# VH-VL binders against GMP synthase [glutamine-hydrolyzing] subunit A (guaAA): the designs that were tried, part 24

Target 1, 190 residues: GMP synthase [glutamine-hydrolyzing] subunit A (guaAA), of Methanobrevibacter smithii (a5uk20)
Amino acid sequence: MTILVINNKGQYNHRIQRSLQYLKIPTELVPNTLSIEEIEAKNPIGLILGGGPSIEGAGNSEEYIKHFDIPILGICLGHQLIAKAYGGQIDTSNTESYAKVEINIVNDENLFSGLAPKMEVWSSHKDEVKSIPDDFEILANSNLCDVESFKHTEKDVYGIQFHPEVHHTPKGSTIFENFYEICKKRCNND
Key: E = the ipSAE of ESMFold2; O = the ipSAE of OpenDDE; V2 = 0.75 times the mean of E and O plus 0.25 times the DockQ between their complexes.

## First folded at step 15 (VH-VL; framework fv_narsoplimab)

Design w2 (from r3 with heavy chain S100L W109Y; at its last look DockQ between E and O 0.94; V2 from the best seeds 0.77)
Fold by ESMFold2, look of step 15:
Structure w2 (fold): chain C 190 residues (1-190), chain A 124 residues (1-124), chain B 106 residues (1-106)
Amino acid sequence: as target 1 above (190 residues)
Amino acid sequence: QVTLKESGPVLVKPTETLTLTCTVSGFSLSTSGVGVSWIRQPPGKALEWLAHIYWDDDKSYRTSLKSRLTISKDTSKNQVVLTMTNMDPVDTATYYCAHLYWVQKYGVYAFDIWGQGTLVTVSS
Amino acid sequence: QPVLTQPPSLSVSPGQTASITCSGEKLGDRYAYWYQQKPGQSPVLVMYQDDKRPSGIPERFSGSNSGNTATLTISGTQAMDEADYYCQAWDFQTAVFGGGTKLTVL
């Protein structure tokens, strides 16, 4: 019943947890150093991989991505970790992104349900996913970043490069609600 | 014991900028989980939430007033400051600051401790 | 912003049960909070996270929240319970108050 938020040591990880709590979504913020067994013992219905300063500081996050079949949402660093775990390319952005950005939603069937065609988001990334992994599709793009969001074509694995957990992303609540619906649907079918 | 006290009372003219200070005692504004809101009540009318700031500098504002509001804190003085631009007679109200806290295990509580309130009057 | 609708007034006799409603679309999917305000005073929290009573609030106060409606219930209502009552919920990171209910104990 709980979504676990994996703390990748960025300044916004507790805000992800707080955002879920505002929405009455059961959640727990956990260290990225928990073992697979410790994560399993909590019986999560989904994982959110939080932001952080570096891939090197992401602890066991790549192990979680490769091991678990429950829905996974990667935010900022977490988005990049998912791309890396599946063989995608990460490169330094040609533009600095540090303010409100308008993203174009090209697929609103799932994570972006009810948000098309465009959404204002808060962005603070310098690195971006330059090529998506095989078996992924783009859900959103912007003038600053070709891959603002992606989804695995078969698995419930999602990435977003922007921050839905901050007040500068006014519709961020819908992202969290849509992810929770994805998690609940998987529980009903599993 | 946690206490909050608003500055004022004040009289402002239409179009002027209001600045209110909430001085807190019994806790530090840097304490993990702590937040302070501003909430107003026009005479004889309902409560209206305006803005919030947490210890981690996370901020939120009432959507309809966002362009007029700025909230900030000075942790060395244990003060929270609200600035509201372009005041209008309809903004005449008692302004409260209120404490709340967020606990990782339990979530967002509520406005559990309120200041006494300060009257802000907007007229020529 | 979501609108939280409360009846503007409610009258009960001493000893009766007062039920103050707060309506909003899917309000049960959010936590509800309740505040009591007596004339000339600041609000006082009387119920949080739907049904939890703060320390010092009498056991005759109880709360519920499901579907579109949260309810503050005061059993054995006393003259000292006469006050305005406000519900509050979070619309994501912003707070929303109901319009208030004046409870009169006659």
Scores: ipSAE 0.638, ipTM 0.856, lowest interface PAE 1.8, mean pLDDT 90
Fold by OpenDDE, look of step 15:
Structure w2 (fold): chain C 190 residues (1-190), chain A 124 residues (1-124), chain B 106 residues (1-106)
Amino acid sequence: as target 1 above (190 residues)
Amino acid sequence: QVTLKESGPVLVKPTETLTLTCTVSGFSLSTSGVGVSWIRQPPGKALEWLAHIYWDDDKSYRTSLKSRLTISKDTSKNQVVLTMTNMDPVDTATYYCAHLYWVQKYGVYAFDIWGQGTLVTVSS
Amino acid sequence: QPVLTQPPSLSVSPGQTASITCSGEKLGDRYAYWYQQKPGQSPVLVMYQDDKRPSGIPERFSGSNSGNTATLTISGTQAMDEADYYCQAWDFQTAVFGGGTKLTVL
C-alpha cells in the first residue's frame, strides 16, 4: 500500500514525501536510478514523479511511465516527463520563474475533486508542456500556462506543472489525498 | 544535551510587536530533518501551535494568526525567531519553542524536546 | 482548522485504568501524539504516531487510533500520572492540539 516518490533531484522532492507522511500515506522516496525490477519488488500502488532541474537527469523516470500500469502523478518535471513519454511537446524557457498562480480547473472529476473552479498554486517554470499528447485531456490551465494539468483519457496517469508539496499551494494536501484515493481504488479492483 | 531556550520581553504593550528568540543547543538547525515550532499556552488554557520552520526553510503558520506571525532562523547563531505583530491582552501566554525531527524512513516525529517557556504578558 | 476534542477531566483510582480520548475529523487518517504536562512544567511527549512510546515512558502507557478517535490508555494508574494530557495531530503542515484532559488520581 505504498506510494513511491521518484526523486528527480528537485529541491522539493523530499517535501513530496513529507507531505504524504503528514497525511499518513505510506510512502518511500527512491532514486530515479532504480531498475524496473527494483521498483516492482516494492509493490507500489502508485508512483509520484518529482521535479528536477532537467529531463536529462531524470534517470529511469520515463521508463517507469512507459512500463507501469498503476496510477502515476507527475509534478513539474514529472509532469513534463509524462508528456514526453507519450509524445507531447515540451517548450524550453530561457527564464526560470517562481510565482503564485491561480489555475482554472476545467475538470474536477478525480485529481481535482473538491477543488473547482479555481485554486492558488506555487509554480516554478523553466520548461512547460505546450501541447498535450494524444489520448490526454487538460484538467487545468492558467494565464501563465495552458497546460497546468492533464490526464490520460483511459489511464490513471496525471500531470501537474505546479507544486502541491509547498505551503504556497494551500490546498495541495487535497491533491495528494485525491491521488491516494485513486491509488486505493485501483488496488481494490485488482 | 539537547536544549531549547526562549528569550525576549516578558512585558509587551497592546499593538506592539513581540519578538521571541529560541536558542538551541545540542543540535544544528541545518541538520536535515530538523524543525522548530513555537507553541503558546495562555494561563490555565490549552496548548496552541503558532508556527513551524524546517531546516530547508519550509515554514507554516496557524491560519488564524498568519497575518501576524513571522518565523525565521539563523543557522549561524543556531536561533529561531518568532515575531508577532499587533499584540493584545488575549495573547498573554507562556510561549514555548519545541524541537521536531522529520525522519525520511519513519515520517514526521513529535515535539520531543521543549524549552522551559517564557511568560509574555500583554498589558498597558 | 480542524478541532481535536478531549474530555476536559477524568478521575481514576490508583491501580485503575484511565482512558483519555481525542476525537477529530479525519483523525483516523492522521497520526496522533500525546503530551503530559504537570503544573509549572513544560509538556512531555508520552506517545507518538498513535501507539509508539518514547524512551523513558512506562509500559503502562499505550495508545491507539481508529475511527477518528485516538485514545491514550494508562494501565495501573499511579499518583504520579496526575497531569494534563494533550493530544496533537498534523493537519498537513499545521499542528493542532486538543483542549486537554485533566487526569486526577483519587
Scores: ipSAE 0.798, ipTM 0.906, lowest interface PAE 0.7, mean pLDDT 94
ESMFold2 (binder alone), look of step 15: mean pLDDT 90; pTM 0.934

Design w3 (from r3 with heavy chain S100Y W109D; at its last look DockQ between E and O 0.78; V2 from the best seeds 0.76)
Fold by OpenDDE, look of step 15:
Structure w3 (fold): chain C 190 residues (1-190), chain A 124 residues (1-124), chain B 106 residues (1-106)
Amino acid sequence: as target 1 above (190 residues)
Amino acid sequence: QVTLKESGPVLVKPTETLTLTCTVSGFSLSTSGVGVSWIRQPPGKALEWLAHIYWDDDKSYRTSLKSRLTISKDTSKNQVVLTMTNMDPVDTATYYCAHYYWVQKYGVDAFDIWGQGTLVTVSS
Amino acid sequence: QPVLTQPPSLSVSPGQTASITCSGEKLGDRYAYWYQQKPGQSPVLVMYQDDKRPSGIPERFSGSNSGNTATLTISGTQAMDEADYYCQAWDFQTAVFGGGTKLTVL
C-alpha cells in the first residue's frame, strides 16, 4: 500500500514525501535510477514523479511512465516527463520564475475533487507542456500556462505543473489525498 | 546531548514585539530532517503550537497568529528566532522551543526534546 | 485548524489501567503523538506515530488510533504517572495539541 516518490533531484522532492507522511500515507522516496525490477519489487500502488532541474537528469522516470500500469502523478518535471513519454510537446516558458498562480480547474473529477473552480498554487515555470499528447485532457489552466494539469483519458496518469508539496499551495494536501484515493480504488479492483 | 535553551525578555509591554531566541546544542539546524518549533503554554492552560522551521528553511505558522509571527534561523549561530508583534496580556505564557526530526520512514516527527521554557509576562 | 478533544481529567487507582482518549476530525488518518507533563517541568514525548514508544518510556505505555480517536493506555498505573497528558497531531504542516488530560493516581 505504498506510494513511491521518484526523486528527480528537485529541491522539493523531500517535501513530497514529508507531505505524504503528514497525511499518514505510506510512502518511500527512491532514486530515479532504480531498475524497473527494483520498483516492481516494492509493489507500489502508485508513483509520484518529483520535480527536477532537467529532463536529462530524470534517470529512468520516463521508463517508469511507459512501463507501469498503476496510478501516476507527475509534478513539475514529472508532469513534463509524462507529456514527453506520450508524445506531447515541451517548451521553455515565456517567463522563468517561481510564483503564486491562481489556476482554473476545468475538470474537478478525481484529482481535483473538492477544489473547483479555482485554487492558488506555487508554480515554477522553466519548461512547460505546450501541447498535450493524444488521449489526454486538460484538467486545469492559468493565465501563465495553458496546461497546468492534464490526465490520460483512460489511465490514471496525471500531471500537474505546480507544486502541491509546498506551503504556498494551501490546498496541496487535498491533491495528495485525492491521488491516494485513486491509488486505493485501483488496488481494490485488482 | 541535544539541548535547547530559550532566551529573551521575561517582561513585555502591551503592543510591543516579543523576540525570543532558541539556542540549540548537540545538533545542527542544517541537518536534513531537523526542525524546531515554538510552543507556548499559558499558566494552567494547554500547550499551543506557534510556528515551525525546517532545515530547508520551510516555515509554518499557527493560522490565527500568522500575521503576528515570524520564525527564522541562523545556522552559523545554531539559533532559531521567534518574533511576535502586538503582544497582549493574553499572550502571557511559558514559551518553549522544541526539537523535531523527520527522516524517511523512520523519523520521529514529533517534539522529542524540549527546552526548559521561558516565562514571558505581558503587562503594562 | 482541527480541534483535538480530550477529557479534562481522569482518576485511576494504582495498578489499574488508565485510558486517555483524543478525538478529532480526520485523526484516524493522521498520526497521534502524546506528551507527559509534570508540574513545573517541560513536556516529555511518551508516544509517537500512534503506537511507537520513544527510548526510555516504560512498556506499560501503549497507544492506538482508529476511528478518529487516539488512545494512550497506561497499564499498571503508578504514582509517578500522575501528570497532564497532551495529544498532538499534524494537520499537514500545522501542529495541533489537545486540551490536555489531568491524570490523578489515587
Scores: ipSAE 0.862, ipTM 0.926, lowest interface PAE 0.6, mean pLDDT 94
Fold by ESMFold2, look of step 15:
Structure w3 (fold): chain C 190 residues (1-190), chain A 124 residues (1-124), chain B 106 residues (1-106)
Amino acid sequence: as target 1 above (190 residues)
Amino acid sequence: QVTLKESGPVLVKPTETLTLTCTVSGFSLSTSGVGVSWIRQPPGKALEWLAHIYWDDDKSYRTSLKSRLTISKDTSKNQVVLTMTNMDPVDTATYYCAHYYWVQKYGVDAFDIWGQGTLVTVSS
Amino acid sequence: QPVLTQPPSLSVSPGQTASITCSGEKLGDRYAYWYQQKPGQSPVLVMYQDDKRPSGIPERFSGSNSGNTATLTISGTQAMDEADYYCQAWDFQTAVFGGGTKLTVL
């Protein structure tokens, strides 16, 4: 079984797929225009929603979020799409972060296993989630962004505002490995 | 068929900047999934990876040498260029460029075709 | 940062099996790659993604990778297999080579 990376047309989507390959995690990068049926036909164990320039260019990503019950990780734009799909609010931050940021990890039992209490990350975004959806909890914050990461309290749906796929996020590989473990555990439990 | 050829050989004085050019043939540097690495080998010693550039201009560098290395490409000239600043006699080695190709389930995500190598001598 | 450790040398008789090891922390959680280098020549890829053989590499070459150790195995070793062998892995976005093993075929 594979993790599908949904290409939302940002500059780092190919890096997400490559990062998974280098971690020996089965993966395929697919267009964000695939139908629900085409995604289902690939029998994925998880979805990663990649970054992109805008919500308008995210193709079917919100439909994937609403339809699929497998683990989902949203990165940057994907994080914002998850918030939007569940009724959260997105707003332009006072700071358009294009630099290294230190995040505070407030929950390390899932996606951030082994990474608490702090992590250096690369931020290259201008929008952020200002209001988390109902039934979500915050996993990480920073002085620049109150919601650097969240998860659904019941579903394996995760968002991160930063880019684990770039070398400026030194421990980014652990995020991908932790997500893969979530996918494998969910697949085993049915 | 894919071939790579390093410029040189060169003699470099300590503290100078090394510039090496890898000229490629049989493939395009803009082809999705293509990359080129530079790897060096000091006389009688092991291989040491230095830097890599992908078709989409993404780059990576050996961490211990990152401050000294720059990799770039010119697709129209079929060239990949490595510069290395502040050369030292310890940097004397044969320098290779090597082909990389991988997309999804196709290709080899490693160095499948190498140039003949070029000797760089840093004289003190 | 990551270190891939290989024995510096290995000697085998013609026709015997050579097993060249490459050790690194959790190396089995990554793909391993192998290169053959004969004196005065450029390296040649002989194994990729643990156990896949490039076109033109004889079937007597095989590979495995589990735990902390990858192994390149040459069955029916021939005089032409005498060379230095290097393992390689990706450390996220960077590559790392082992120290090399000189294979001698008596």
Scores: ipSAE 0.645, ipTM 0.856, lowest interface PAE 1.7, mean pLDDT 90
ESMFold2 (binder alone), look of step 15: mean pLDDT 92; pTM 0.944

Design w4 (from r3 with heavy chain V108I W109D; at its last fold request DockQ between E and O 0.90; V2 from the best seeds 0.00; counts 0 for: pae E 2.7 > 2)
Fold by OpenDDE, look of step 15:
Structure w4 (fold): chain C 190 residues (1-190), chain A 124 residues (1-124), chain B 106 residues (1-106)
Amino acid sequence: as target 1 above (190 residues)
Amino acid sequence: QVTLKESGPVLVKPTETLTLTCTVSGFSLSTSGVGVSWIRQPPGKALEWLAHIYWDDDKSYRTSLKSRLTISKDTSKNQVVLTMTNMDPVDTATYYCAHSYWVQKYGIDAFDIWGQGTLVTVSS
Amino acid sequence: QPVLTQPPSLSVSPGQTASITCSGEKLGDRYAYWYQQKPGQSPVLVMYQDDKRPSGIPERFSGSNSGNTATLTISGTQAMDEADYYCQAWDFQTAVFGGGTKLTVL
C-alpha cells in the first residue's frame, strides 16, 4: 500500500515524501519520466503530483492523470496539471506571490475533513487555475485565488494550489492523512 | 567521526536573550538529509524538544515557544544557532544539540548523535 | 500538542525482562524512538522507527509499536542497563519526548 510521489522537480517534492514518512505512510518518490508500466509495477494505492517550475518539465505526469484510476492529489503544478488534463484553464496570476494565505474551505468532505471553515496555507500564485474543468467542483478559495482546491465530482482526483508539505501550512499533515484515508478506502472497496 | 559541541553563555539574566551555537564536525550541514535539533533538559526533569533545522533550511519549532525561538545555520562555519528571547528562571536547563539524518529511501529521522550539552542558568 | 506517557519508574532483577511502555494518541501511526540516558551523560539512541536497532546496541534490546503504545523491551537485563529511558515521536514536523522511565536493576 504505497503512495507514489511524482517528482516534478519542485523544491518541495522531497518534503512531500518526508511529510508522508513522518505520518508513517508508505511512500516512494519517483521521477516523472517513468513509464506507465513502471508506475503500474509499483502497484500504488495513490499518486501525489508534486510541484515544479514548469508544465513543460512535468514529464509523463499528465499521462499518469489520464491513465490511472486511483486517488490522485496534485500540489501546485500538480494541481494545474490536473486542470490541464481535464480541459481546465491555466493562466498567470494577477498577483504573483509566495505567501501565507488564508483559504476558505467551501467543502470539507474527504480531503478537507476537520479543517473547515478556514485554513492558513503556504501558496504560490505564479500560475493558477482560472477555470475548473467540467465535472469538477471547487473545494476551497481565497482572496487571491478562486480555485485554491478542486476535486472531480466522481473520481478521487484532488488538486490544491498551496503546499501542505511546508511548515508554513500548520495543518498540512491533515491533508496528507485525509488523502491516505481516501486511498485506503478505495483499496478496500476494490 | 561526527561530533557536536554546544557553546554560549552559561549564565543569563531574566528577560535577556540566549544565543547558543552548535558546532558540528565530521559532516556538512549542507549534506542532503542532515538535520540538527536543539533539545533541553531542566535539572532532574525530562527532555524537551525545542527546534529543528534541515539542510534545505526547513525549520520547525515547539509550538508553545515558537514566538521566542529562532533556529538558523551557517553552512560556511558548519554551525547551527539557536536564539531564545525573554529568558526566565524556568528556562534553566542543559541544552543539547543533536544530529539527525533523513534517508529518502528509509525515512530515518532519529537523534543519533548528541552533543555533551551545556548548562544554562537563568538568574538575576 | 501530543503527549507521550511513560511509567515514571520500573525495577527488575538481573536477567529478567524489562518492558517500558510509551502511550500516546495515534502513536501507532507514528514512528517511535527510544533513548537511554545515564547520570551525567547525553542521551543515546537505542531504538529507531519502532523496532530498529542502531549499530552497537545489544540484541537484548527490542521495540514494538501498535495501537497507541510503543514498547521498549530489554531481555536479560544487566546492571549496565540501569538508566533513564525516553520515548520520542514526530508529530509531523515537531518532535515530542515522553516523561521518561527510570529503570532500576536490583
Scores: ipSAE 0.886, ipTM 0.942, lowest interface PAE 0.6, mean pLDDT 95
Fold by ESMFold2, look of step 15:
Structure w4 (fold): chain C 190 residues (1-190), chain A 124 residues (1-124), chain B 106 residues (1-106)
Amino acid sequence: as target 1 above (190 residues)
Amino acid sequence: QVTLKESGPVLVKPTETLTLTCTVSGFSLSTSGVGVSWIRQPPGKALEWLAHIYWDDDKSYRTSLKSRLTISKDTSKNQVVLTMTNMDPVDTATYYCAHSYWVQKYGIDAFDIWGQGTLVTVSS
Amino acid sequence: QPVLTQPPSLSVSPGQTASITCSGEKLGDRYAYWYQQKPGQSPVLVMYQDDKRPSGIPERFSGSNSGNTATLTISGTQAMDEADYYCQAWDFQTAVFGGGTKLTVL
């Protein structure tokens, strides 16, 4: 019942793993260079795509997004990688965001369960998703970023632009717990 | 051979800022997985965790005291520093620093080695 | 913020089993840690991650954690085990200690 954290070489990837471990969620941090077969051999119930300095350094992450049908959560760069993989637009934000912001939760069905209507988060990014792909819906927005979170309408593929793994996001643990519940439900269903 | 030693003892006047230094030896503060906490114990009372700093400079604070606490480290001096503002007589306690080791595979993060503690007295 | 509740005291005779409880909402969903503190001394880790003993801690110390309760158990309790015992858990990125249990061995 392991969630794999894909290390996209950002400064916060070990914090994602540590956050899951504090919650007793089985997890392993793995290089973004593992093959599809190597990922499959670990028999994961979900993937978290970590942050990183650039899309160019994301290794096999796009291949994972396109191949796997288990739940996927993209954080920061991972959010942007999901949008790009499905045809969305990524570009430089009008304002770099390195601040605590309040996001508006517009859909609290799964990932944001128990967090509506608003949540304080740490926003630390230069690029943002300018347009969401077809077959995605917005889960959250803010005054600084129109696309703070999205979900695929049919698949358990989620993106968040903010960082739940840092102390400046006080309810970040709920995001990880909710994602774990999504993973467990998929594993137990059928 | 891993050791931690708190500065002090110290006498502080009410409203002043406390500064405590934990000097470590036998390990590097930059070693992946290393953390240091500050924990206090008022005379005859329970242990109370205050703050933690990780090797990667991530930090956490006791929620009720967050506005008064700052933890930092100077890796070149093997020191972890705690500051606590607006000291009050109820803050009189023995203050400990303690080592922890988080490993990605096991996630241990127990306070396995403690300093001897230092008495902080807030005068009247 | 979770509150970890321990009984304030416990008395046992030498050779008896001491069971020290630590209660908190959903504590079994977090790792529990235990520390022994003798008068005038710093705390010493005696149990980590629910049921793991550090090197040098006797096998008569054991631990468990499920539901809302973690338990430190000392079988064959000896006079040297007389101390204060604290449970601790991580509430996500913050640590919380229990109120402590004074174990008396008479």
Scores: ipSAE 0.619, ipTM 0.851, lowest interface PAE 1.9, mean pLDDT 90
ESMFold2 (binder alone), look of step 15: mean pLDDT 92; pTM 0.950
ESMFold2, fold request of step 16: ipSAE 0.504, 0.507, 0.454; ipTM 0.823, 0.825, 0.808
ESMFold2 (binder alone), fold request of step 16: mean pLDDT 92, 92, 92; pTM 0.948, 0.947, 0.949
OpenDDE, fold request of step 16: ipSAE 0.845, 0.850, 0.849; ipTM 0.925, 0.926, 0.929

Design w5 (from r3 with heavy chain V108Y W109D; at its last look DockQ between E and O 0.91; V2 from the best seeds 0.00; counts 0 for: pae E 3.5 > 2)
Fold by OpenDDE, look of step 15:
Structure w5 (fold): chain C 190 residues (1-190), chain A 124 residues (1-124), chain B 106 residues (1-106)
Amino acid sequence: as target 1 above (190 residues)
Amino acid sequence: QVTLKESGPVLVKPTETLTLTCTVSGFSLSTSGVGVSWIRQPPGKALEWLAHIYWDDDKSYRTSLKSRLTISKDTSKNQVVLTMTNMDPVDTATYYCAHSYWVQKYGYDAFDIWGQGTLVTVSS
Amino acid sequence: QPVLTQPPSLSVSPGQTASITCSGEKLGDRYAYWYQQKPGQSPVLVMYQDDKRPSGIPERFSGSNSGNTATLTISGTQAMDEADYYCQAWDFQTAVFGGGTKLTVL
């Protein structure tokens, strides 16, 4: 019952794993260069796609998104990769920033359970999702970004632009706990 | 051998700022996984965690004291510094720095090595 | 910040088993750590991640964690085991200690 964190070379990817371990969630940080078969061999109950400097350096992350039918959470670059994989639009942010942002939670089911109506988050805005793909819905927005978080309407595929793994996101642990619950429920239904 | 040594004033007046230094030997503060916490213990009382800093400069503080605490590290000197503002007699305690090591594979993060502690008395 | 509750004191006769409990909200979903502290000394890690013993800790020390209660068990308690024992957990990025248990060996 392990959640795999896909290392996309972001500065906080190890903190994602550390966060999960604080919460006693079985986890492993793995390179984004693993083959599909190598990922399958680990029998993950969920995937977390970490942040990174560029889409070009994301390795096989997009392929993971397309191949696996398990809960997936994308963080920052991972969030953008999900949008890309499903045909969404990614563009450079109008205001590149690395700061605390208050997000508005418009759907507090599942991933944002217990977090509505607003929460403070640490966000880095270089690129952002400008338009969500078909069959997705927005879960959160902010004054800086219309798509702070989204979810597939039918699948347990979630994206968040902000970083729950840093202390600047005080309630970030709840995001991971909620995602873990999503993973466990899916596992129990199989 | 890995050692931690606390240093700083042993007497502080009320409202003054306490600055403590933890000098570490036998390991580098830049080593991946390394963390250092400050923990205090009032005489005859329980241990109280104050702050933590990791090798990657990730910091955390006790919520109730966050506004008064600052933790930092100097990797060149291999030292961790704690500052605590607006000291009060209730802050009289033995202050410890302790080593932790986060292991990616196992999630190990215990305080496995402690300094001897330094008694700080807050009195007018 | 979560609170970890320990019994303030516990007495056992030599050779008997001592069980020190630590209870807290969601502690069952966190790793528990245990420290031994003798008078005038710094704490010593005696248990990490619920049930793992550091090198040098006797096998008579064991740990468990379930149902939001962690337990440090000392079988065949010896006089040298008399000390204060503190449980500890991480609440995400913050560490929390219990109130401590004074173990007396009669």
Scores: ipSAE 0.836, ipTM 0.917, lowest interface PAE 0.7, mean pLDDT 94
Fold by ESMFold2, look of step 15:
Structure w5 (fold): chain C 190 residues (1-190), chain A 124 residues (1-124), chain B 106 residues (1-106)
Amino acid sequence: as target 1 above (190 residues)
Amino acid sequence: QVTLKESGPVLVKPTETLTLTCTVSGFSLSTSGVGVSWIRQPPGKALEWLAHIYWDDDKSYRTSLKSRLTISKDTSKNQVVLTMTNMDPVDTATYYCAHSYWVQKYGYDAFDIWGQGTLVTVSS
Amino acid sequence: QPVLTQPPSLSVSPGQTASITCSGEKLGDRYAYWYQQKPGQSPVLVMYQDDKRPSGIPERFSGSNSGNTATLTISGTQAMDEADYYCQAWDFQTAVFGGGTKLTVL
C-alpha cells in the first residue's frame, strides 16, 4: 500500500515524502525517469507528482498521468502537468505568489474533506492553470489564482497549486491523509 | 559520531530575547536526513519540544510558541541557533538540542543523540 | 496540537513487568518513540517507530502502538530501570512529548 512520489526535481520533493512518512503513510520517492514497467513493479496504490522547475524537465510524468488508472495527485508543477496532459492551458500568472494565501474551498467531498470553507496555504509559483481541462472541476480558488485545485470528474486525478508539505500550510497533513484515504478506497474496491 | 553542545548557561531578564547556539560535531547540518530540535524541560516538569530544523532548511515550531521562536542554522559552522522573544519566568528550564536522522527508505527520525542541556534562568 | 497522556507514576518490584502507556487520538496512525531519563541526565532513546529497539537497549524493553495507545513494556524490571519515561510522536511536522511517567522499582 505504497504511494510513490515522483521527483520532478523541485526543492520540495523530499518534503512530500517526509510528510507522508510522518503520517505513517507508506511511501517512496522515485526519479521521474522510471519506465512504466518500473513503476508497475513497485505496485503502488497512488502517485504524487512533485514540483519542479519546468514542464519540459518532468521526465515521464505526462506518460504516468496518461497510463496509470490509480489515484494521482499533482502538487504545484504536478498540478500543471495534469492540466496540460488533459488539454488545459498553462500561462504565467498575473501575479507571482511566494507567500501565504487564503484559498476558498468550493468542493470538499474528497481531497478537501474537513477543510471547507477556507484554508491557509503556502503558494510558491510563477505559472498557473488558466483554463481547466474538459471533464475536470474546480475544487478551490483564491483572489490571486482562479484554479488553486481541480479534480477529474470521473477519475481520481487531483491537482493543487499550493504546497501542503511545508510548515506554512498548517493543515497540509489533512490533504495527504485525504489522498491516502482515496487511494485505500480505490485499492479496496479493485 | 554525532555530538551536540548547547551554549550557556545563561541568565536573562523578563521580556529579553534568549539566544542559544547548538554546536554539532561528527556530521554536517547539510547531510541529507539530518535534523536538529530544541527541547526544554522546566525544573521538575515534562519535556517540551520547541522547534526543529531540517537539512534542507525546512523548519517547524511548537504551535503555541510559534510567534516567539526562530530557528536557523549556519552549516559552515555546524551551528543551530534558537531565539525566543519576550522571556518570562515560566520559561526557566534546561534547554536541550537533539539530533534526528531521517533515512529516506526507512523513515528513521527519532531524537537519538541529545546535548547535555543548558540551564536558562529568567530572573524575577 | 494533540496531547499525549501518560500515567504520572508506576511502581513495580524487581522482576515484575512494567507497562507504561501513552494515549493520544489516533496515535496508532503515527510512530511512537520512547525516552528514558535518569535524574540529572539527558534523555536516552529506548524505543523508536513503535517497537524497534536501539542498539544497546536490553531485550526486556519492547513496544507496541495501535488505536489510541502506545505501550512501552519492560519485562523482568531491574533497579537500573528506575527513571522517568517519556513517549513522543510527530504530529505531521511538529513533535509532541507525553507528560512523563516516573517508574519506581522497589
Scores: ipSAE 0.406, ipTM 0.798, lowest interface PAE 3.5, mean pLDDT 89
ESMFold2 (binder alone), look of step 15: mean pLDDT 93; pTM 0.953

